# VH-VL binders against q0aze0: the designs that were tried, part 238

Target 1, 268 residues: q0aze0
Amino acid sequence: MKIILVNNRFKENTEKKAQEIAGQLSALNVEVIIDNGLDEPYAGTVDFIMVLGGDGTMLRAARRYGQRAIPVLGVNMGTVGFLSNIEINELAEYLPLILREEYSLEARMMLEVAVFQQQSLLTRVFCLNELLLRSNSPRMLSFALEISGQKLEPYRGDGLIVSTTTGSTAYSLSAGGPIADPQLDAFIVTPVASHIINKRPLVVSPEREISLHLLEEREAIIGIDGQIKMDFGAENRVLIKRAPHPLLMVNLKAKPFFTSIDRSLQRQ
Short names: E, the ipSAE of ESMFold2; O, the ipSAE of OpenDDE; V2, 0.75 times the mean of E and O plus 0.25 times the DockQ between their complexes.

## First folded at step 11 (VH-VL)

Design P68 (framework fv_ragifilimab; at its last look DockQ between E and O 0.02; V2 from the best seeds 0.00; counts 0 for: pae E 5.1 > 2, placed apart)
Fold by OpenDDE, look of step 12:
Structure P68 (fold): chain C 268 residues (1-268), chain A 122 residues (1-122), chain B 113 residues (1-113)
Amino acid sequence: as target 1 above (268 residues)
Amino acid sequence: QVQLVQSGAEVKKPGASVKVSCKGSGYTFTGYYMYWVRQAPGQGLEWIGVINPDSGGTTYNQKFKDRATMTVDKSISTAYMELSRLRSDDTAVYYCARDLDYEVYTGWFDPWGQGTLVTVSS
Amino acid sequence: DIVMTQSPDSLAVSLGERATINCKSSQSVLYDSNNKNYLTWYQQKPGQPPKLLIYWASTRESGVPDRFSGSGSGTDFTLTISSLQAEDVAVYHCQQYYSTPLTFGQGTKLEIK
């Protein structure tokens, strides 16, 4: 068995723990690779991904490894979040199950985000939570939203979020989006400070495609999962689709989503 | 438009070194792994290695590990591949190629540079 | 190292006809854990660098015509052009990324008959 440990090099405690866990796994004849965000490229195959840290680390891992359709386990290290399944102090208990591959998988839809300039692809990113289009100035944006060829009325506001159901409890929630069952596959399109008061979020079928472009010469940015930032101008177009592969999240421990919402939200 | 522009053709003597450059434009240079591949005349493709332009981390084909050095200059979005102790069988077109996906090591490349012909002859 | 072997070395096909190129790996490039084949196909026209066509053995890259398809699993793979067009004249390369070093086939030259 080969396992990737994903941690955050900027979190020293996670780095130390990754080394400890790597030692433990090695003692059990498990091959371990540590990805702390400053690693050499790894071209080999891997059986399991263990994410040590919070939701941010999970998002990074999802973007980096999601295309490989590898089971991903979130191990929380004292943070509040929605994407971890077990706590670090529980790892020893569940390690035998991991090694025996005795766990269930929950498929979480990811976004395929493609940014174009004219007809040329500039960037393609797969992400677990959301794509954000927002103004890079105090001025509102005017942009066009198209869903499966259907052109909606132009949007005016600070921006727009296209989120997965997983991402519904992230920035989309702060922007007034609905909390969605992670077991659903859907796009959530949430306006950010729309000039139309009470502009309602849209829940869109994952079979559809969403496109955005600016209607005026304004400086904007694209944000992905709150971690990636890209400049976005009038010459650009963004196309959002369901990623061809979901993130396979490992469920070792029952964690009821809806009963934990209040607790999680209260801690934020 | 995403472009990879490589340095011009090189003619070297056996035993010399060559350094090929690859400048990326139209995309976030540090966000994509850069691969180096060569192609001898009339032959197939041969993988040299890959570099993470952000971290500088590298993985080499062991065949070239002792002779090839991949580096990057992030300030000018340029990747370099230096091959030392050149021999006649190093004569080839050398390509840089970008990973397809952002911050992902996929193992497949697009787009490619136009190639740099390196000729090693006495 | 995984050795990739293509067949044939060269192929001539009439316009509008089906072209089939095979690629065989010395060991399986199917990963059991995720059931994915770590195989890609490139097209290289004369005087040009390779262009990506297929990855994960059967996923067509955006912008690639529908007449191109990849199939196969394990050690045997096939690139198919359902109806050959004049612009399809090129050398085609298979490549594995199952393990390092990444390795390519020797290439197949496709010409019009």
Scores: ipSAE 0.736, ipTM 0.896, lowest interface PAE 0.8, mean pLDDT 93
Fold by ESMFold2, look of step 12:
Structure P68 (fold): chain C 268 residues (1-268), chain A 122 residues (1-122), chain B 113 residues (1-113)
Amino acid sequence: as target 1 above (268 residues)
Amino acid sequence: QVQLVQSGAEVKKPGASVKVSCKGSGYTFTGYYMYWVRQAPGQGLEWIGVINPDSGGTTYNQKFKDRATMTVDKSISTAYMELSRLRSDDTAVYYCARDLDYEVYTGWFDPWGQGTLVTVSS
Amino acid sequence: DIVMTQSPDSLAVSLGERATINCKSSQSVLYDSNNKNYLTWYQQKPGQPPKLLIYWASTRESGVPDRFSGSGSGTDFTLTISSLQAEDVAVYHCQQYYSTPLTFGQGTKLEIK
């Protein structure tokens, strides 16, 4: 059995713990690959991904490995977020189930984000929470939103968020979007400080294509999962689709989303 | 080991073109953005542009957009930068450099190629 | 364009003493969503291409000696070499990667006094 341990090299407690866990797994004849973010993602076949850290480390793991249809377990080393399933001190209890591959999976929709310069693809990234289009200056943006070729009335304001249902509790919520059941597949389109009074959040079928472009030259950025920043200008266009594969999140411990939502939001 | 190996020095006359090559090895060539940067003698570094080696998509510094052309041949893991209508102030060492991060455009560079001196003289 | 200005243009420092190089950007390079400063320091030894020392303003690349440190935020940044060694003779460049065009400081030449 081959497992990837994902940690964040800038948080020393996760790196040291990853090495400790790798030693324990190696003693059980499990091959372990440690991914601390420095190297290329491991390209070979693996059976399981274990993420040591908080939601931010899970977001990076999802971007690197989410399209490979490999079970991903979030292991929290602090306060519980939205994307972890078990605490680090519970790992020994659940390790036999992991090794026997006896767990359930919850599919979480991901976004495929493609940024173009005119007709050429500049970059393609996958994200678990959201894409943010935002002004990078004191001036407002004027931009076009198209949904499957249907051009909406132009937007004017600070920007726009296109999120998954998993991302509904992140920046989308702060901008006035709804909390969504993460087991649903949908886009949530949430305006940021819209100057146009009738621009309300939209919930959109995952079968749609969403495109964005600026209607006049302004300094703008595209943010991905609150972690990646890309320049965006009048010669660019972004296309957003449902990613080919969902993130397959491992469920070892019952996590009652609806009854715990207030406590989870307070920790975000 | 990740390596970027550039073509050799060139001497050109004003008005000519030069095409510098950069061969990547030891990594997945199409997985990392490639940058071109130049350094005139005794001067600082100047960014020319970036290319996505998988799609061929480019972004140029506006200073160079009318004269620079970046391309790749992914079958031989090689990037090219061609600068046309050369002037004497284009004399510089031209570097290729790779984005450090896999499939992410971040704009920080490691490793760099060894550099290609282009001398423009009449 | 974000203009990067280094000071001094050159300096000479005795072996074992502290060297300080400043870099100022014309606009903030701090992205508040991830709280990261999009600033890099490179070392360029004579006859060599630049080499990455520090990114995110303060994070040392692996293999870079502890004597190198970066600090600052927003528009004002500092590279510090706590105890200068002979092999540190180089030109040091700051670079912003907050927005295109990517821009560099003019460089600071560091010599042993």
Scores: ipSAE 0.344, ipTM 0.749, lowest interface PAE 5.1, mean pLDDT 88
Fold by ESMFold2-Fast, scan of step 11:
Structure P68 (fold): chain C 268 residues (1-268), chain A 122 residues (1-122), chain B 113 residues (1-113)
Amino acid sequence: as target 1 above (268 residues)
Amino acid sequence: QVQLVQSGAEVKKPGASVKVSCKGSGYTFTGYYMYWVRQAPGQGLEWIGVINPDSGGTTYNQKFKDRATMTVDKSISTAYMELSRLRSDDTAVYYCARDLDYEVYTGWFDPWGQGTLVTVSS
Amino acid sequence: DIVMTQSPDSLAVSLGERATINCKSSQSVLYDSNNKNYLTWYQQKPGQPPKLLIYWASTRESGVPDRFSGSGSGTDFTLTISSLQAEDVAVYHCQQYYSTPLTFGQGTKLEIK
């Protein structure tokens, strides 16, 4: 068995823990590849991906490996999150099940984001939660939203979020979007501080193609999963589609989505 | 071992064009954004632009947009930066530099090429 | 454009003593969505390209000695060398990657006193 351990290069403690776990797995005759989340991803064939850290580390792992149809397990290392299935202190208990491939998989849709500079493709990335378009100055944005060629009335405000159902509990929730069952495939389109009072969140088919561009020269940014930040100007255009493959998340432990979100919201 | 190797020094007359090359090795060339930065003698660093080596898509510093052209040849893992209508104040060391992060442009540079001195004099 | 200003322009420090270099941005380079400062520090020795020392304002690049540290947030940043060694003589540059055009400070020349 060959396993990739993904951790966060920016956290020295998690890198040390990854080395410790790699030693334990190697003692069990498992070949281990350490991925720090920044350097070039491992190109070879692997059987399993173990993500050590919080939701941020899982988002990086999804970008790097989510399109490869490999089981991905989130192992939480101290912060409460929605994308981890087990805690680090539970790993020893569940490791025999992992090695015997005794687990179920849950498919989570991903976004494919393509950013153009004029007619040239500048960036193409995959993400698990959302794309955020927002102003980078005190001025509000005026921008166009098209859904499968249908041109909506112009938006005026601070920005817009295009989210997966997994991302419904991230930035989209804070901006007034609905909580969506992550087993559903849909785009959630949530306005950020719209000056048009009747602009509501939209829930649309994952087969739709969404495009955004500015209607006037403004300083704006696009953010992807809260991790990637890119400048966005009037010469730019972004296209958002369902990614070709979903992220395959490992379920070893019952972690009911609705009970988890309910507890999280009550603790506020 | 990741390396960026640039072409040799150039001496040009005002009004001419110069084309600097940067060959990457030891990594997947199309997987990392490439940046161009210059440094005039005794001066600070000045960003020229960035290119996606997979798509050829570019973003330029507005100061250089009318004179700079960035291209790539994927078959030989080489990026190029051409600067036209040269003036004496274009005399500088020109660097290529690779993004630190795979497949995204962040604006952190590691590694850098060794630099190409371009001297513009009559 | 975000303007980066370093101070001092040049600095002479005795071997084994602490060197402090400051960098100020004309606007915040802190991104509120991930709580990170989009600021790097580079070391440049004569005749060589710059070398990455620190990113995210305070994270040391692999292989960089622990005597180098970065601190600060928003608009005010500091690079500290806790105990200067002869090999640290160089020009140090700060850079923001918060927005394009990417901009650098003018550089601080560090010499042995």
Scores: ipSAE 0.712, ipTM 0.866, lowest interface PAE 1.7, mean pLDDT 90
ESMFold2 (binder alone), look of step 12: mean pLDDT 93; pTM 0.934

Design P69 (framework fv_ragifilimab)
Fold by ESMFold2-Fast, scan of step 11:
Structure P69 (fold): chain C 268 residues (1-268), chain A 123 residues (1-123), chain B 113 residues (1-113)
Amino acid sequence: as target 1 above (268 residues)
Amino acid sequence: QVQLVQSGAEVKKPGASVKVSCKGSGYTFTGYYMYWVRQAPGQGLEWIGVINPDSGGTTYNQKFKDRATMTVDKSISTAYMELSRLRSDDTAVYYCARVYEPGSTYFIDFDYWGQGTLVTVSS
Amino acid sequence: DIVMTQSPDSLAVSLGERATINCKSSQSVLYDSNNKNYLTWYQQKPGQPPKLLIYWASTRESGVPDRFSGSGSGTDFTLTISSLQAEDVAVYHCQQYYSTPLTFGQGTKLEIK
């Protein structure tokens, strides 16, 4: 068995804990690769990915490894979040189940984001939560949204979010998007401070292709899972579609999504 | 010269899996996307998917995504397409093709196809 | 999915005469940002893989004879062979690469009268 341990070396005690866990796994004849986010993703074959940290660390792991269709377990280090399944102090209890592959998997859709400059592909990235297009100046954007070749009326406002159902509780929620069951597959398209009052979030089939480009010269950026930022100008186009593989999240312990989000919203 | 060489013909029983290989030579293997396309006898061409040999990233035709797996081995410049749970209507010639990705290079070199691999699925 | 429809299904033309094959897409394959049509034409002879003839709807691949030309934009495309030669007997396929899944026309069989 070969496992990747993904951690954030800049979080207090996380590096030390990753080393302890790596030692325990090696004693059980498990080969361990540590990914602290600084180096290129591990290129070899692996059987399991263990993410030590909060939602941000899971988003990085999903971007790096999510398309490989390998089980990914989120282990919380004390930060409240939606993407971890067990707490670090529970790992010893669940480790035998992990090694015997006695767990269920939840498939979570991902986005494939391709950014072009004219006809040239600049980058292709995958993400678990969302792509955000936003203005980087006091001026509103004017931009075109196309869904499967259907050209919508131009959007005017501060930006747009294209989200997975998993991302429905991230930036899309802050922009007024709906809360979605993460077991559903759909794109959620949420306007950011739209100039036109009647622009509503759209819930769209994950089989659709979504494209965005600016209609005017403006200073804008695109953000991916809140972790990657890129300049976006009138010469750029972004194409968003369902990624080839979902993220396979390990379920060792029931995590009540709806009661957790409901309680969180009531405290606001 | 650019060349794509595919593995030989296969005869499989229903329910089995087949894995077709495609070895590229005469170009930078990781510089071009690789398509997989099939053609049933007397029928048109049907796209299975595309793989980026550099990243291993794939996009599948929804029709095939639950049974088809595309992979690459960069060390030997070889792409693979595996199709599982074979049915008699999977009988076809399977092709790999090196494709120009719009915008990836200024100068468009030729589009090249492998010679094809006949996969016959019969009892 | 973008549906590609070719006409006619088969065509017989005398040597030296003009052959015309049509291809229609159910949605536009013109990308507004670069003003390119994401359409290709392929030639396929029996027992052989398809050979690229034309890309971007009208750009001839290197080594393809001048008698082959492509035209059209958006949803309606035409492949023309101005003076049919014996070696042109083949099935011709159009394909869009504007969006996934990539789709092909059903093919047009070209024969000599």
Scores: ipSAE 0.000, ipTM 0.341, lowest interface PAE 23.0, mean pLDDT 83

Design P7 (framework fv_ragifilimab)
Fold by ESMFold2-Fast, scan of step 11:
Structure P7 (fold): chain C 268 residues (1-268), chain A 124 residues (1-124), chain B 113 residues (1-113)
Amino acid sequence: as target 1 above (268 residues)
Amino acid sequence: QVQLVQSGAEVKKPGASVKVSCKGSGYTFTGYYMYWVRQAPGQGLEWIGVINPDSGGTTYNQKFKDRATMTVDKSISTAYMELSRLRSDDTAVYYCARVYESGSYYLDTPFDYWGQGTLVTVSS
Amino acid sequence: DIVMTQSPDSLAVSLGERATINCKSSQSVLYDSNNKNYLTWYQQKPGQPPKLLIYWASTRESGVPDRFSGSGSGTDFTLTISSLQAEDVAVYHCQQYYSTPLTFGQGTKLEIK
């Protein structure tokens, strides 16, 4: 068995904890590859990915490895999150189940985002939560949204979010989007502070292609999972599709989505 | 060991073109964006542009867009920056630089590895 | 364009004393989604390329001594060298990577008194 341990290079003592866990796994004849986010993603065949950290570390792991159809387990190391399944102090209890491959998997859709400058591909990225288009200045944006070649009336406002169902509880929720069952596959298209009074969130088939471009020269940015930002100008366009593979999330411990979200929204 | 090795110094006359090379070694060349930056004597650093070495896609600083051309040759892990219609105020040390982490996007991270620099002198 | 302004242009500090270099951006380089400042500091010695010291405004690059620290958020940033050593004589540059064109400060030359 070969396992990748993903940790956050910017968090205190996470590298030391990763080394400690790697030693424990090695003693059980498990080959361990440590990924601290600085080096190239491991290119070889692996059986399992263990993510040590919070939701941010899980989002990074999903971008690096999510398209490989390998089980991914989120192990929380202090900060409460929605993408982890077990706590670090529970790892020893669940390790025998991991090694015997006795767990269930939940598939979570991902986005494939391609950004072009003119007709040249600048970048292609995958993400678990969302793409955000927003203004980078006090001036509102004017932009075009096309869904599978259908051109909608122009949007005016601060921006737009294209989200997965997993991302429905992230930035899309703050912008007025619906809460979606993460077991569903759909794009959620949520306007950000639209100047057009009746622009509503859309729930769109994951088989659709979504494209965005600016109708006026403005300073705008594209944000990916709240972690990556890119400039976006009138010479740019973005194409969004469902990624070829979902992220395969490991379930070792029951985690009731609806009661967790309901409780979270009512807390002070 | 990661290294970026640039071509040697050039002396050009006004109106000529110069092409600077930057060879990467010790890493997967196509996995990291490559930036070009220049520094005139006694002046600050000035960004020229960035290239995705896998796709060849480029973004240029508007100041250089009509004169600069960035390309890559993946077979020899080498990036190139050509600057045309040279003026005396193009005299500078030209650097290539790699972004900080693998798979980074062109505005995502700082530069971690820099080439040694190529002095381009434009004089009559 | 985001304009980066450093102060002072030149600074002379005695060995073992604290050196402070400031950098101001004409607009915020804080990305609210990830709470990161897209601000980096480079050290440049004569005849050498710049060397990465600090990124994300306050994260020290591996191998950089603890006496170097970065602070600040939004538009106002500071590089501090807590106990100046002889090898710290260099020009220090701040840079924003929040938006294109990428822009640098004019540089601050640090000298020993």
Scores: ipSAE 0.640, ipTM 0.827, lowest interface PAE 2.1, mean pLDDT 88

Design P70 (framework fv_ragifilimab)
Fold by ESMFold2-Fast, scan of step 11:
Structure P70 (fold): chain C 268 residues (1-268), chain A 122 residues (1-122), chain B 113 residues (1-113)
Amino acid sequence: as target 1 above (268 residues)
Amino acid sequence: QVQLVQSGAEVKKPGASVKVSCKGSGYTFTGYYMYWVRQAPGQGLEWIGVINPDSGGTTYNQKFKDRATMTVDKSISTAYMELSRLRSDDTAVYYCARTFESGVYWTDSDYWGQGTLVTVSS
Amino acid sequence: DIVMTQSPDSLAVSLGERATINCKSSQSVLYDSNNKNYLTWYQQKPGQPPKLLIYWASTRESGVPDRFSGSGSGTDFTLTISSLQAEDVAVYHCQQYYSTPLTFGQGTKLEIK
């Protein structure tokens, strides 16, 4: 068995804990690869991915490894998050179940984002929460949105979010999008400060292809999961579709999504 | 103790190339990105680019992309920045700096080399 | 490219008094998805490399005295030194790391009156 341990080097004690867990796994004849975010993703085959940290670390793990259809377990290191399943102090109790593959998997859809310049592919990335197109200046954008070949009326505003259901509680929520059950598969398309009255969030089939391009020369960016930024200009277009594989999240312990989100909303 | 030590001052003629070195010590060299920044006498700071010392992957400021080359030699924990086809306006102090990727996003450099003065004159 | 403009170009302040330096970006450096301003402040003394003072517009780097503070959001940022000391004489630079290329302001020279 080969396991990748994904951690955030900049969180206090996470590097030490990763080394400690790697030692415990090695003692059980498990090969361990440590990914602290500073190296390229591990290119070899692995059987399991253990993420030590908060939601941000899970988003990185999903982008790096989510398309490999490998079980991914989120282990919380102290800060409560939505993408972790167990606490670090529970790991020893659950480790035998992990090694015997005695757990369920929850599939979370991901986005495939392809950015083009003319007809040339510049970048292909995957993400768990969302793609954000936004102005990189005080000037609003004019841009075209096409959904599965259907050309919508031009958008004018600060930008657009294309989100997974997992991402519905992230930036899409702040921009006025709906909260979605993360077990559903759908794109949520949420305008950012639209100048056109009645531009509403759209919930569309995950089989749709979404295309975006600027109608005017503007400085804009594409943001991925709040963690990656790319320049986006009038010569560019982006194509968004369902990623080939969902992120397979390990479920060892029931998580109360609806009660957690309800409590969070009461405080907003 | 983290330390970045750069090569000594250089005097070059227009059209020549210069290669500045930056040796890291006191940390895992391949674990941190490295920035290159220059400063002309009495002027502001200008970002040249960044290199991942482990992969050799680079991102350049477009202004320098056709003339600058960043490389690393992992065996001696040393990064290099070579600037070709030098002009008099390339006269500047060149700095290397260690920057962080804080988990899933970039943070700024917290350690800088002492600087290398490159003078370009006939 | 994002253009960073500082004001004033130079500033003379008496010991113990407040110094205020402004920085304006040509475009917003607030990333809405994580609600962070990608803005830093550096201190540079003659013959030395820049030293990081503040990142994320308002987070003070470890070891930097409490008299240094950063504020602002979006396009307008301020570095404040609440009670100027002799060792604070330096050139101060703001920098954005919102998009590449990373860009710096022209610098503000702070002198004792």
Scores: ipSAE 0.000, ipTM 0.379, lowest interface PAE 17.7, mean pLDDT 84

Design P71 (framework fv_ragifilimab)
Fold by ESMFold2-Fast, scan of step 11:
Structure P71 (fold): chain C 268 residues (1-268), chain A 123 residues (1-123), chain B 113 residues (1-113)
Amino acid sequence: as target 1 above (268 residues)
Amino acid sequence: QVQLVQSGAEVKKPGASVKVSCKGSGYTFTGYYMYWVRQAPGQGLEWIGVINPDSGGTTYNQKFKDRATMTVDKSISTAYMELSRLRSDDTAVYYCARELDYSTYFDEYFQHWGQGTLVTVSS
Amino acid sequence: DIVMTQSPDSLAVSLGERATINCKSSQSVLYDSNNKNYLTWYQQKPGQPPKLLIYWASTRESGVPDRFSGSGSGTDFTLTISSLQAEDVAVYHCQQYYSTPLTFGQGTKLEIK
């Protein structure tokens, strides 16, 4: 068995903990590859991915490995989040189930984002939460939005979010989007602005293709999962599709989504 | 570990140009914006501009737009800031800086800083 | 340009006592759509670059002691050190990132009384 252990090297205790876990797994005849984010993603075949950290580390793991259809387990290191399934102090208890493949999988849709300049593909990335298009300052942009070749009336606002259902509790929620059951597959298109008239969040089929470009010369930025930034100008176009593979999240114990989100909103 | 290492101190005459370098290591150089900030002796911090190391795209503070040039050399993970037509009031410590490792928005504040480069402009 | 004004210019506080530093922006740095304040605090010791303490007005950077806290919204922000330690002697700077140009306060020098 070969496992990728994903950690955030820049958190105080995660590198040491990753090495300890790698040693424990090696003692059980498991080959361990450590991914701390500094190198290119591991290119070889693996059987399982274990993510040590919070939601940010899981988002990075999903972008790097989510398209390989490999089980991914989120192990919480004491941070608040929605993407982990077990706590680090529970790992020893659940490890035998992992090695025997005695767990269920929850499929989470991902976005495929392609950014073009004229006809040339500049970059292609995958993400678990969302794409954000926004001005470099909080002022209105004008966008052309097309859904499966249908040209909508132009959008005006401070930005636009195209989110997965998993991303419904991230930036889209802050911008006024709906809370979606992450077991559903849908794109959530959420305008970012306090004063957009007649533009509401859209919930559309994940089989749709969404394209965006600016209608006027403006300085804008595209953000992916809040972790990747790209300049976006009038010469650019972005195409958003459902990614070919969902992220396969390991479920070792019940973690009820609705109770969790309800408690989070109650605390704040 | 993320590290930003800058070039050494420089002494220049008024009217000259200075080019400060900043070498990034311990991270994917093209994955993060590089910012330039200066601090005159005993004064506050002043933003010069930002460069996207992947695209080469730049945004300058209007105060420096006509004199500052930011560039990158991706092959050696190094960013440069050149300031031309130097005046005595350009005497300052010049810093390169980088945003957070795992941001959830566009975070134009700085977790990682270079050690600073003192530029002295005198006759 | 958004002008950042800190007060006081300098402050002397006894060990173990509370230190309070203020930062005012000339216009709001609260963005209504995401309900976030685009404000950060740095600590700078002599001969060193600034060190990130607080971002998004109240979120403490990893590794920063819990005696440091940020509060405020809109135009008025406060950095609080609940129980001053000797190693906290430094200049503290606030910064806004709501709009370009990015701007900083003039700094507040904190000393032991």
Scores: ipSAE 0.006, ipTM 0.449, lowest interface PAE 12.5, mean pLDDT 85

